# Ledger of designs, part 9: VHH binders against Galectin-12 (LGALS12)

Target 1, 336 residues: Galectin-12 (LGALS12), of Homo sapiens (Human) (q96dt0)
Amino acid sequence: MSQPSGGRAPGTRIYSWSCPTVMSPGEKLDPIPDSFILQPPVFHPVVPYVTTIFGGLHAGKMVMLQGVVPLDAHRFQVDFQCGCSLCPRPDIAFHFNPRFHTTKPHVICNTLHGGRWQREARWPHLALRRGSSFLILFLFGNEEVKVSVNGQHFLHFRYRLPLSHVDTLGIFGDILVEAVGFLNINPFVEGSREYPAGHPFLLMSPRLEVPCSHALPQGLSPGQVIIVRGLVLQEPKHFTVSLRDQAAHAPVTLRASFADRTLAWISRWGQKKLISAPFLFYPQRFFEVLLLFQEGGLKLALNGQGLGATSMNQQALEQLRELRISGSVQLYCVHS
Short names: E, the ipSAE of ESMFold2; O, the ipSAE of OpenDDE; V2, 0.75 times the mean of E and O plus 0.25 times the DockQ between their complexes.

## First folded at step 1 (VHH)

Design p01 (framework vhh_podentamig1; at its last look DockQ between E and O 0.01; V2 from the best seeds 0.00; counts 0 for: pae E 14.6 > 2, unsure alone 64.6 < 65, placed apart)
Fold by ESMFold2, look of step 2:
Structure p01 (fold): chain B 336 residues (1-336), chain A 122 residues (1-122)
Amino acid sequence: as target 1 above (336 residues)
Amino acid sequence: EVQLVESGGGLVQPGRSLTLSCAASGFTFSSYAYGWYRQAPGKQRELVAAISGGSTLYADSVKGRFTISRDNAKNSIYLQMNSLRPEDTALYYCAADYEPGWYDSSGYYDYWGQGTQVTVSS
């Protein structure tokens, strides 16, 4: 299928779990333009929180973090990471670490490369206070990230790793997060303490109405990716992401069940195989399901976290004709 | 109260060994990363070794000669210093910082001891 029309062809790399085709017969994945990648805000994420930055980072992109510093906070950190693997640890291009429990509150900034922390940068004038709300804006420029707090410039940090490798946001420690925003236009005048009004508009399409069907006329092959982004409803029961063949059999079904908070692979005959991972779906929260197709099977990631894999032979993949999403979700992006 | 207390410093001859100890109290010992730092007179403080969980890191100047370890049962961190040189003469500090993901941030920790003097006679 063709990429959606109506946007500019961006000069940016779009982060994808898909592997580049090294032995491709001349077919390739086109990058998804920024105009078709809308990342909605995340409200009240559970900390520790790790998520994909849709489209990756590039100069001009911004991340907004709104929340409260607890009265008893020791410290928290915001990490801009290159991947989300647990072993080995991901590289961290920009580690932002406010510390409150010392006689002189301050911020440490650093880079983690190859499992090793690099030279610390220390900033002694912490604008954050225990017990107070905050709005932090991370503005990514060509050579450095600038950080503002409550509309005032706070610090800057020159990149030590390529910005284009950053695709993951991690938030850890003593912080109560109310919202995370992903912005392409700075909503603040420098020096202003005004908070942005309004929430990002969700793009609605009749073709994304659930149950949603998406044709796969050529089936699937190694290197392809499926991305499903949506919002879990208020009183969810379950939802499924199914890949179906011409006979409407579903050799691959991913099922999230809210009654017992399980995530499972469902075989074409209805047998369940649980995915041993934390259940990361919540009522009224946004989610991203990514399926990466590789030789011998597929890999699953949820909100940027790799959660499991299942085997499929290539003949079965080539016979798939339909992607179907059903259940207690609203969709705003389906990419196949 | 959070405390780090170093001991085991002293005067030693070049080529000999010394073990530094750091007793930690006032927090959950296993939740922290630990480091040894040193400062020679008139010089800046520098990292010697760090430990977090089972992972260790050493300054290039001490690799193969010094070993950091910890004993969770005794809430203590140790620095075994072998093949001592006059250049190792310094005030040695024990430091602690909160996990996760942090054990060798290059020089800043939230808690510091008062230091123990190591003097290697030239």
Scores: ipSAE 0.000, ipTM 0.251, lowest interface PAE 14.6, mean pLDDT 74
Fold by ESMFold2-Fast, scan of step 1:
Structure p01 (fold): chain B 336 residues (1-336), chain A 122 residues (1-122)
Amino acid sequence: as target 1 above (336 residues)
Amino acid sequence: EVQLVESGGGLVQPGRSLTLSCAASGFTFSSYAYGWYRQAPGKQRELVAAISGGSTLYADSVKGRFTISRDNAKNSIYLQMNSLRPEDTALYYCAADYEPGWYDSSGYYDYWGQGTQVTVSS
């Protein structure tokens, strides 16, 4: 039996681009500007699937697609579009189209501009297989999108239309989609630097347990980024991210207090340093914490916004052994 | 098992009209996009016209002279060619693809007909 999240109706269905009425993020909850929240992941959408990308595409945005290629699949496509009009067709800045039915499976990429397809870009190898699960990561840089499949770089495509005009994602064809994630890369790094290979962003159901302990067997190096993604619970009290050494000392801890709506750095000795920045954690909303490690300190970003930096008393990144996350959250992803 | 069969080609004088037909079988006609391509001697294959749902696309060289249409009840697409010119002489192919076959590349459409010759000569 085919999964409910995929396929077409037998014999009568035609594929059409739809312009869905997007539910306001604040319809059940208080309205919050899109720039202050992370777009929620989508689980088991029905294909064809068309949705708005909150804030549109920009350099540093990532889109993650988890799914399964059906055993009898011919093809599917992922389109990054300028709107969702049906007639005329919207411009498609990046069309990603795996083909399985040919003697040698391959991928076609292209742009649709003014109702007209441009010159094809073709890749003779396909890392995707019929009957197998996959993780595809689309990393949007300044000049090109980079595509990784199952943790390995696969292809890149230079933009032919302005990335800033893209606000819509469409998924069509012979694919079973398990999850779609919307993420930002390290806001402290230009373009595509310091993006993860893929599997560390795998969205899992069930979620990670809290408190979460994530091992750092080699410690941390300057330039390394820690990424924590999750959902704030309905009545949150606090949320902490702490870095611990082998003796379980915590030289640095990030603490969010929901009662006070404050963020603070807490030292090994319990000294508290308030962060002068917006409190970008909201009940029942998704969040992303980025910690960039650099010589002499670390930088913080929440939901793609850089919030500040702090100095470490002593460089000891290589001596760190554990990342511990606790508090009023569900966790979906921890990457280091 | 999937098949596209073209008909309607022939020899015509400049300024005359010709209608090409393409009959599709072996799949759900309404679920696919269709295109007409042509290939003249010594030239690469080029897209002439395409139809997906109710939307149409035409090459600049034929815009205003050619009309593509579909008949879902008859599982057929048509290319009405008016004011034919010697430059329209080519082998014309019907092509079908599972949304979206508008590329100027023979490798993009999944299914192709055998082609029908159109010759415009005085």
Scores: ipSAE 0.005, ipTM 0.284, lowest interface PAE 10.2, mean pLDDT 75
Fold by OpenDDE, look of step 2:
Structure p01 (fold): chain B 336 residues (1-336), chain A 122 residues (1-122)
Amino acid sequence: as target 1 above (336 residues)
Amino acid sequence: EVQLVESGGGLVQPGRSLTLSCAASGFTFSSYAYGWYRQAPGKQRELVAAISGGSTLYADSVKGRFTISRDNAKNSIYLQMNSLRPEDTALYYCAADYEPGWYDSSGYYDYWGQGTQVTVSS
């Protein structure tokens, strides 16, 4: 009677995000405050997928999930966990569980505490479709997480466990994951009732080849936000975000200089205005640049942190026709 | 103080339409799911329609006839009732729930209105 070899459940591959501090042994990197560090996106992870959320979850954190629901999908789950323990099972602060195998596809949300599931919250009319791609945003607030699907608000879930205890993301079940992103809410949109727009990560897109050019046929208007997300290459030389007018002049350029570790606004005439902020553009660091256009000029945010503004007149903003990104970066998102 | 105030009920003839409104106050309207329930004399309270975010749910008895909607700007929920039938006669309640658990269970909503009477009679 040959004992059936207990098929070892495919070991949950725990991917730990280690910040590759592959700096040369001698350069004392100025410590970057944790608030300025973004966890890089993960592309095409194998499910089940478990990863540490750098710095844990806090209000203003956003997790973006890009993927496809398989045609034969029964269910999948996204778990925001308090740890990665296999035994005992970690608490799950927020369980997000789409179910497709029912006559009425729906989402179940719940909390696992002390090995027991609490009261299920059920959300009818599942916006996710089998065979279709999706973009899910998890926006963590002070008291609740909001979930959007394909740019539309879908549900909210009030925290039943402290958000500060959450440090792990788990993805399980019938899902093809294209990308997982860890972002901060746009600091310029604080208090807006509007859901942050989900801009998907693009991997190896010809549209994001550097140098990258985006046309601005109507110029820029107050309230518009330019988003640049990318990864600094291993041997960076320079990085620039330039706004160009009809004459191909660059009235304003954001320049990261790797040699001197400075960030500056560069005028049309090459005048430099240093930005007083930690230098964030180290090799293999993920970054987000946000430029908010206002009547008085441009506001800058890096990695979810506001870093002040540069003055630019409205007429100059309206005359802009090109966003150009150049330098030693791999781009994952450009939105204008 | 949290308030849900229903309006729009009344006496209507079969086949007519009626729109119920529920005005919410005292809490963050956008953070809640909402439902319409009804209770006919001698019957149990039953779900008519629910809305959570952009998702809607309807009882089988009202599918295709009733439409639930929300207006966040007005802090209001609506129930458009078309092709009304005598069987639709009931006291209609608006309910709000921060976390929609069981839509089929009226007992789990956080807040309830006082109800508005709908009577469908020839």
Scores: ipSAE 0.006, ipTM 0.247, lowest interface PAE 10.8, mean pLDDT 87
ESMFold2 (binder alone), look of step 2: mean pLDDT 79; pTM 0.798

Design p02 (framework vhh_podentamig1)
Fold by ESMFold2-Fast, scan of step 1:
Structure p02 (fold): chain B 336 residues (1-336), chain A 123 residues (1-123)
Amino acid sequence: as target 1 above (336 residues)
Amino acid sequence: EVQLVESGGGLVQPGRSLTLSCAASGSIFSDYAYGWYRQAPGKQRELVAAITGGSTLYADSVKGRFTISRDNAKNSIYLQMNSLRPEDTALYYCAKTEYLGDFSPETYEFDYWGQGTQVTVSS
């Protein structure tokens, strides 16, 4: 879901608008400071959505979910998983499942271990409402996760599986997700002179220009990850992610052709090498492209699926200066 | 609104086979997880087998003897039961969830259950 259009604030310049909030209509919230963000946020994903938690979960790590509960919602779930496999199903250390379709709305929490659901934990007095925006914070402690909704403590759940085995977040069901954040500090606790206590924060969706140029001032080192997230347009033709050097030569380009439903690596001289993988780009659907740079080459993952690797020498990686994205997409995130 | 209708139950001798069917309506069939549960008199309801798009799950007591499958064109799921034992005697229920990963054995609040079909294994 896109954020709703906000009105112009009285006395504000023509290009300065009040941003809609996930907590209260018309209330202005400040953006979360970059220093609070542990990995790039996800904006406007399509549910079901599964993503990697970089470095996995450990005590002190926090996940923030901003969104809206649809008016006709029956239920949704947020799963903190040990991997993203569907066959076999991954273990789920923490399953958070609000249910609205019952006479007394409530939350079920549980663990899936070895393909078997354990004893349900039930939490009454649901803090979430159909038709309303929300901000959910998952704070992972040593013995338990604490969940807050709209700045208020809601529930806690003691781990039944080691937290260190969790590396994946899954979101399913009747929920409209505006943002997912991975944080290294609780935005609602005691602050400094820069971050006063109780100050409300919001992850704000960027809209990047296409074509997009992203600088790589020091090139790329082995172990670095490039992240590209966005939406495919209604009538897509092509989409490219190109790595360029100081001379504006493109030693590596990833090209998606929607007419042919093919994905290919394009060399500096235009030589095409087809990727033997499913075409996982869909009109009006969220996409996530990950490029992992390692010794001797780069690995591609699209929407959580590894699609293979291609060769590129380390010297060429160090000479890269620009990441360029063009074609039939709307961009939310480009990170290196 | 989802509707689940079980069929195929009956009286069978030990060691024989029986196939249960469940016809589903209302929701998009192929995108949902389905399961077979059973309840013997005086006992709690237990999960027997479950199927999602990419995986199957079986209770230890039936693994190797029972097979769950689905036919998306017919909006039906099946439970093939081989080498039946008296301990398999129970009322068998078809169940549906809206979400691929959302199986809980303690689904007392699930509105998406069939009426059940009786399976009796006796000589």
Scores: ipSAE 0.000, ipTM 0.209, lowest interface PAE 15.8, mean pLDDT 75

Design p03 (framework vhh_podentamig1)
Fold by ESMFold2-Fast, scan of step 1:
Structure p03 (fold): chain B 336 residues (1-336), chain A 122 residues (1-122)
Amino acid sequence: as target 1 above (336 residues)
Amino acid sequence: EVQLVESGGGLVQPGRSLTLSCAASGFTFDDYTYGWYRQAPGKQRELVAAIYSGSTLYADSVKGRFTISRDNAKNSIYLQMNSLRPEDTALYYCATYDEFSGSYLEPHYDYWGQGTQVTVSS
């Protein structure tokens, strides 16, 4: 079947602008400081999709979009907006609009301010393909957003509206969304803030089995990062991330105790070393644990915050063969 | 196939009214912004009126005299022209503007009709 040359727009010109709700109406959770809230990922949202960005946008925030471009796609858009009002339509600080059904596929970027579209920025090379899966990363810096597609830098756009006024994400048009993730730049690295090893941006599924066993066939190498993402259950007791050798000995275990609100390193012989840091695990809240292997030990970050390190001999870390996660959590992602 | 078909043009005397209609087919009607353009003899095409996200825009020369509207159930756009002047004589085009382009004030219209002639003469 031949397709007509560009100009089709799927979906409605007037979007569903009801104010987004992330939790069920009437749901009550314990108070948590805004700086410690990690927004849960969304799996298989129905497009058009509009949601609140917890804490709004700021430099160092990252939004991840995983999905598929339909074989017959004409266009879609991702909008970073100032609210969700129906009338007048909200300002859009960053409008990202790939177009596939044109003579030369391209991306339009723009800003909507006071009901008026500004000057278009047009990007002639489209890194997205009809029928293909994609990973789009929006990295919000001080002066501009950088967009990467499938691990490669794609474009950048300088802000025309204050980034701090953006609190809403909208997704519209011909796109199949598998997951939306709300992340912080790597807390282990100052400046560049890129994750040192592994592919940290993939969200696996709504649920992985717990206890979870993840193989480490070559042990841990310097620069390697272990990533664990999930949700704390309603009545949590304990949560552990354990690194085990082939003899099932656990030379290092990270243990969270909810009764005590303590986080600790546990040695092979049960020796406990408390981590002197805020307890950033909360019932019914999303969490992200990063463990960075470096010469002489492991560094821990929780919910974007570097919390400390533990010393281990290098030979013991190289003999590790299993990452085991157990306790009062639902898992979404385990990566090494 | 995306198609726009204009109708309702004709010869009228100054001070009278005409309603132009544009029938749209080949796409989801609600997905597009619509505008009316005109081209007078020896002049370039100019925007007359546009309808966008429930808001309307009018050229200064027609503001208060012309009204743009849409009927989503009928896949149609209308231009009600009152108090017509000889200066309104032109070929009138219906055009779609893809709102996803983000260029409302400097629109790049994707589809154009063939036009309908309006002549205002005594």
Scores: ipSAE 0.000, ipTM 0.211, lowest interface PAE 11.4, mean pLDDT 74

Design p04 (framework vhh_podentamig1)
Fold by ESMFold2-Fast, scan of step 1:
Structure p04 (fold): chain B 336 residues (1-336), chain A 123 residues (1-123)
Amino acid sequence: as target 1 above (336 residues)
Amino acid sequence: EVQLVESGGGLVQPGRSLTLSCAASGSIFSIYDYGWYRQAPGKQRELVAAISSGSTLYADSVKGRFTISRDNAKNSIYLQMNSLRPEDTALYYCAAEITVYDSGTYTWEYDYWGQGTQVTVSS
């Protein structure tokens, strides 16, 4: 791989990227059609942020990242990982690492395999600028990922690990994230239409009231997933995710206690069973609770980490009518 | 490259307080996440506390007693240790890296380590 060896001053017009035109007050961007969205978008996560990629990565999947580079940013990274383990560190199939703290700002791309960083791929000019908003699109192909920034192709990276082993996205460092989307670049099936090239897309952050009541008109069945995303408030005490039946009994409640840093399952009669797991809720930090319903019970994941399971009989699942979220949180997404 | 130098260790009586400091040099301080580890004789090294750009983390054994902080202007991190116990006796290490935090183990792989500072809590 050829590297710039000098000759000219860095940052000539050939290496410059234009930001999208700044939107005027009251201007509106077109929303992404629902059929393009593979899993619910993430809004305003607090970095560091780690989440599960539903179904993992495959050719044709896009990941969209909207945000702002802080004016004083030194570096940030976006990691497409094989799990979320810290010891040993997960393999990272694609590490995307802009660096602003050096005399020559650049982007490093790399792979972490078996705890060892491989050969760096370096890009001598940043498409990203301190103090500016950005839209980064990661387009996963068969042999390589293509990265565009603000509507312009920026770089490509040939996979060194199988794409199919990637199931986790991590975002770390000096970055303000507005939205993360998981999209199908070919969402059309029979009678298909092409995705409009150059179409401006924006993921908007909804705000749900708390306490939040979400109807389950047909109850729950094995294979269903409940997703709850939000932000923990500044001075949190507790929050709960509760499943209620037609008689307003709560046969299962997940309770987070911030004073104790504990998670517990609470039964209909108030019996408490502590979850033996790390407490991954933090003040002012984004969270994602995933409840996977299975034969005879449910399984909990928090911020991409599987934490445990609890039992429920199938009759109880069918009788559930309401999901209720209450306590020291701001909600962006409730999905069943 | 980052060089880390710990200080502030010593011999203290149970129930007393001690502040450890770690001075970083050789690179830009603010780009790294920092942690304190400790190792008692015959035991594995364990995480005590960590601090990143957006969060702090504490081991259950020290939560409510120890406080980690950073001072970017002084290129330093600190560990304020209150209500010290004999079981806190260990060699305390400062560590620096870009943090990956969400595995449920409360463990980091760090690029840089200090030489350690001894804390002994005894009567």
Scores: ipSAE 0.000, ipTM 0.121, lowest interface PAE 18.4, mean pLDDT 72

Design p05 (framework vhh_podentamig1)
Fold by ESMFold2-Fast, scan of step 1:
Structure p05 (fold): chain B 336 residues (1-336), chain A 123 residues (1-123)
Amino acid sequence: as target 1 above (336 residues)
Amino acid sequence: EVQLVESGGGLVQPGRSLTLSCAASGFTFSNYDYGWYRQAPGKQRELVAAIHTGSTLYADSVKGRFTISRDNAKNSIYLQMNSLRPEDTALYYCARLDSYYEWGLDTSAFDYWGQGTQVTVSS
């Protein structure tokens, strides 16, 4: 589980004329430095999983997927989408679809434009194996995306839709996802480093204490977003996300009650306003809470789905000092 | 071996109800999305309803009349059909979906289909 150091560094171009060394199972991995991380990572999401790529997808941005292919896997897909609408289907700029159930396992890449799949691109040598862990890196360039598996270049795909229209990541099918990272530096091989390790890095799932107190030293501003990610415990009772001011008043609290399967906004005075939305918290399942602050209030999204809004004045936003998370959850990420 | 087996179809008079069931085996049921599709004589297959965890989508023609549900413990999905109309007459298929984003026009996105169950609404 814990791997504090790498053993031997993989072969680099300065020591070999071949491509970077493929990671072998059981190689020790170092944690990815914080400076490499562009956006808070996702840990142990439940598949199917859809999330927003904050700031959208741009040339130079990288997405890293850590996971395991189940022994009984037939296929999975990773989609870089233009939005997350359910009907009509969003355009998919890059569809990455490994298939294991065929006589010759392969990867299909494609684009969905205006509800129509375009010409398939096929790669016959599948670098992924059933039952094995993997690190997939999507490197987005100006003209094409390059895909590396376990530190080795695997394929490339030339864009058929503008990369700037992509703002959503979807993961579907027979895959166990350990982590999704949004990076600004390649964790495998970095050119022009004076001491290029060539050593692969691993996104490591943190465990935050619960109850968790997260400081908001300058309060909140319109346009700001709070992200809370974690795992619901096996026998959950309640879960709360509370915003508190310097006097410890809680002008807004989101409360989930597992007994009733209800979500509610709770005011400073304990007044309860039910949210008319699906109860998207499940025992032993990943959750993502997103709070988007606007003039006059905030909007709630759970697991990629917008669920509603509540009112809050500008002065109250500026006076907030603490985000407090408590209840039947394990926390991986709190970002403000 | 992946298997999807539909049941519950039949001949029914307009205004009546039917419940269709789909039993799945050979894979981890909870990892997938599911949909019900239908094919009327002389027409192409069309989406009726789809389910992703607790979230559902319905075709406009059935919204308010049909309800899709899933039971992960029984590895089954269901389609409760109320207020049936003659235009609901079709062969109904259960489909395993990689993604609910692959609904609708392109049925090649589906890796496995059941054999179908016939629903006939007629007096």
Scores: ipSAE 0.000, ipTM 0.190, lowest interface PAE 16.9, mean pLDDT 76

Design p06 (framework vhh_podentamig1)
Fold by ESMFold2-Fast, scan of step 1:
Structure p06 (fold): chain B 336 residues (1-336), chain A 123 residues (1-123)
Amino acid sequence: as target 1 above (336 residues)
Amino acid sequence: EVQLVESGGGLVQPGRSLTLSCAASGFTLSSYEYGWYRQAPGKQRELVAAITSGDTLYADSVKGRFTISRDNAKNSIYLQMNSLRPEDTALYYCAAGFEDYSYTSPLDQYDYWGQGTQVTVSS
């Protein structure tokens, strides 16, 4: 009686078999236009992978996951979380968990609230196969998320926590991730067909050289944001983000010291001003640095957390010509 | 684990050429700057050549004879040595570090070192 007879969660359906959508032989779609991309894509992240969702989740937002299921995969999960805390574990508004190491492979969906898993929803995992490439699209609506796999509707899940509290994406388990995209509109034709597998992203120069020099030909303006996304290397020593003027002076540098686990602002004269904040850089973990330029100064956010600010006048911003990134990191994206 | 493994050393006659290779593992080659150092018997280690983002540097004693290069796809660094002289006889080391390291000693600029490969130039 500890396991009452019953079965799958109510509402389980095999949608792809009742309404398949396919491309005509020889027909191809262009890559997703840049204007559809809300924040820079992430290429080849190392799992486990945790990242910030810019602006959080809201109705109309879409997340795309392109990858490969390993031949020996047991399970993987994609979690849409309320923060990135490790202890206590954050609430998870939507947990998407394919399982392959069973006699009947299936997907578990659930919510983690206050450290407690709720009632499981169980679904067939159509079009997910060990050894095969996939494209998963998460389309967030007002009352539910809709999930498609390889261009076909797969499942939907009604929210049990407010979508507006979700700001973090986590990917864990036996999965090889090729790309993660964040979209502000649906790239697929409304009600007729979906984007075919294998054509969702054009991966161009997915890894930047380090040290990286990024030109700022017009300097920086108030309201402008710099985004740096990357991966901390296995044996990190230091990491710097430096803003340089035409004379190669560095009026502001953000420096992370892994030995000391400290963050500091460094002036052009080498004076250090420690940032009193958690050290959110970890070996082999993804990071996102956001520098927001506002009237009277610049603000730092790391992995979605606002950490501090430093003063910088508007005239100094206009004199900047280069963003330089160096140290113990692999870079995927630099945007200004 | 980060490793640098040198190869290509040997015994050569004066005027000949050798190519040294350095195979890097445990990290991405493009994330680091690299140098070749040498140490002759009874002498201190000296910089021979360095490669950074967008530039190369050579010691005066080897300038015009030696060429440093890297192949990010093969995760390897090379030192092409032409017109070798008896004075080039030394144990040659490959080294890797981060470009922004500003140490007082050139030896302290690099975090990782190989075991070395012997080059002997004699008749």
Scores: ipSAE 0.000, ipTM 0.088, lowest interface PAE 23.8, mean pLDDT 72

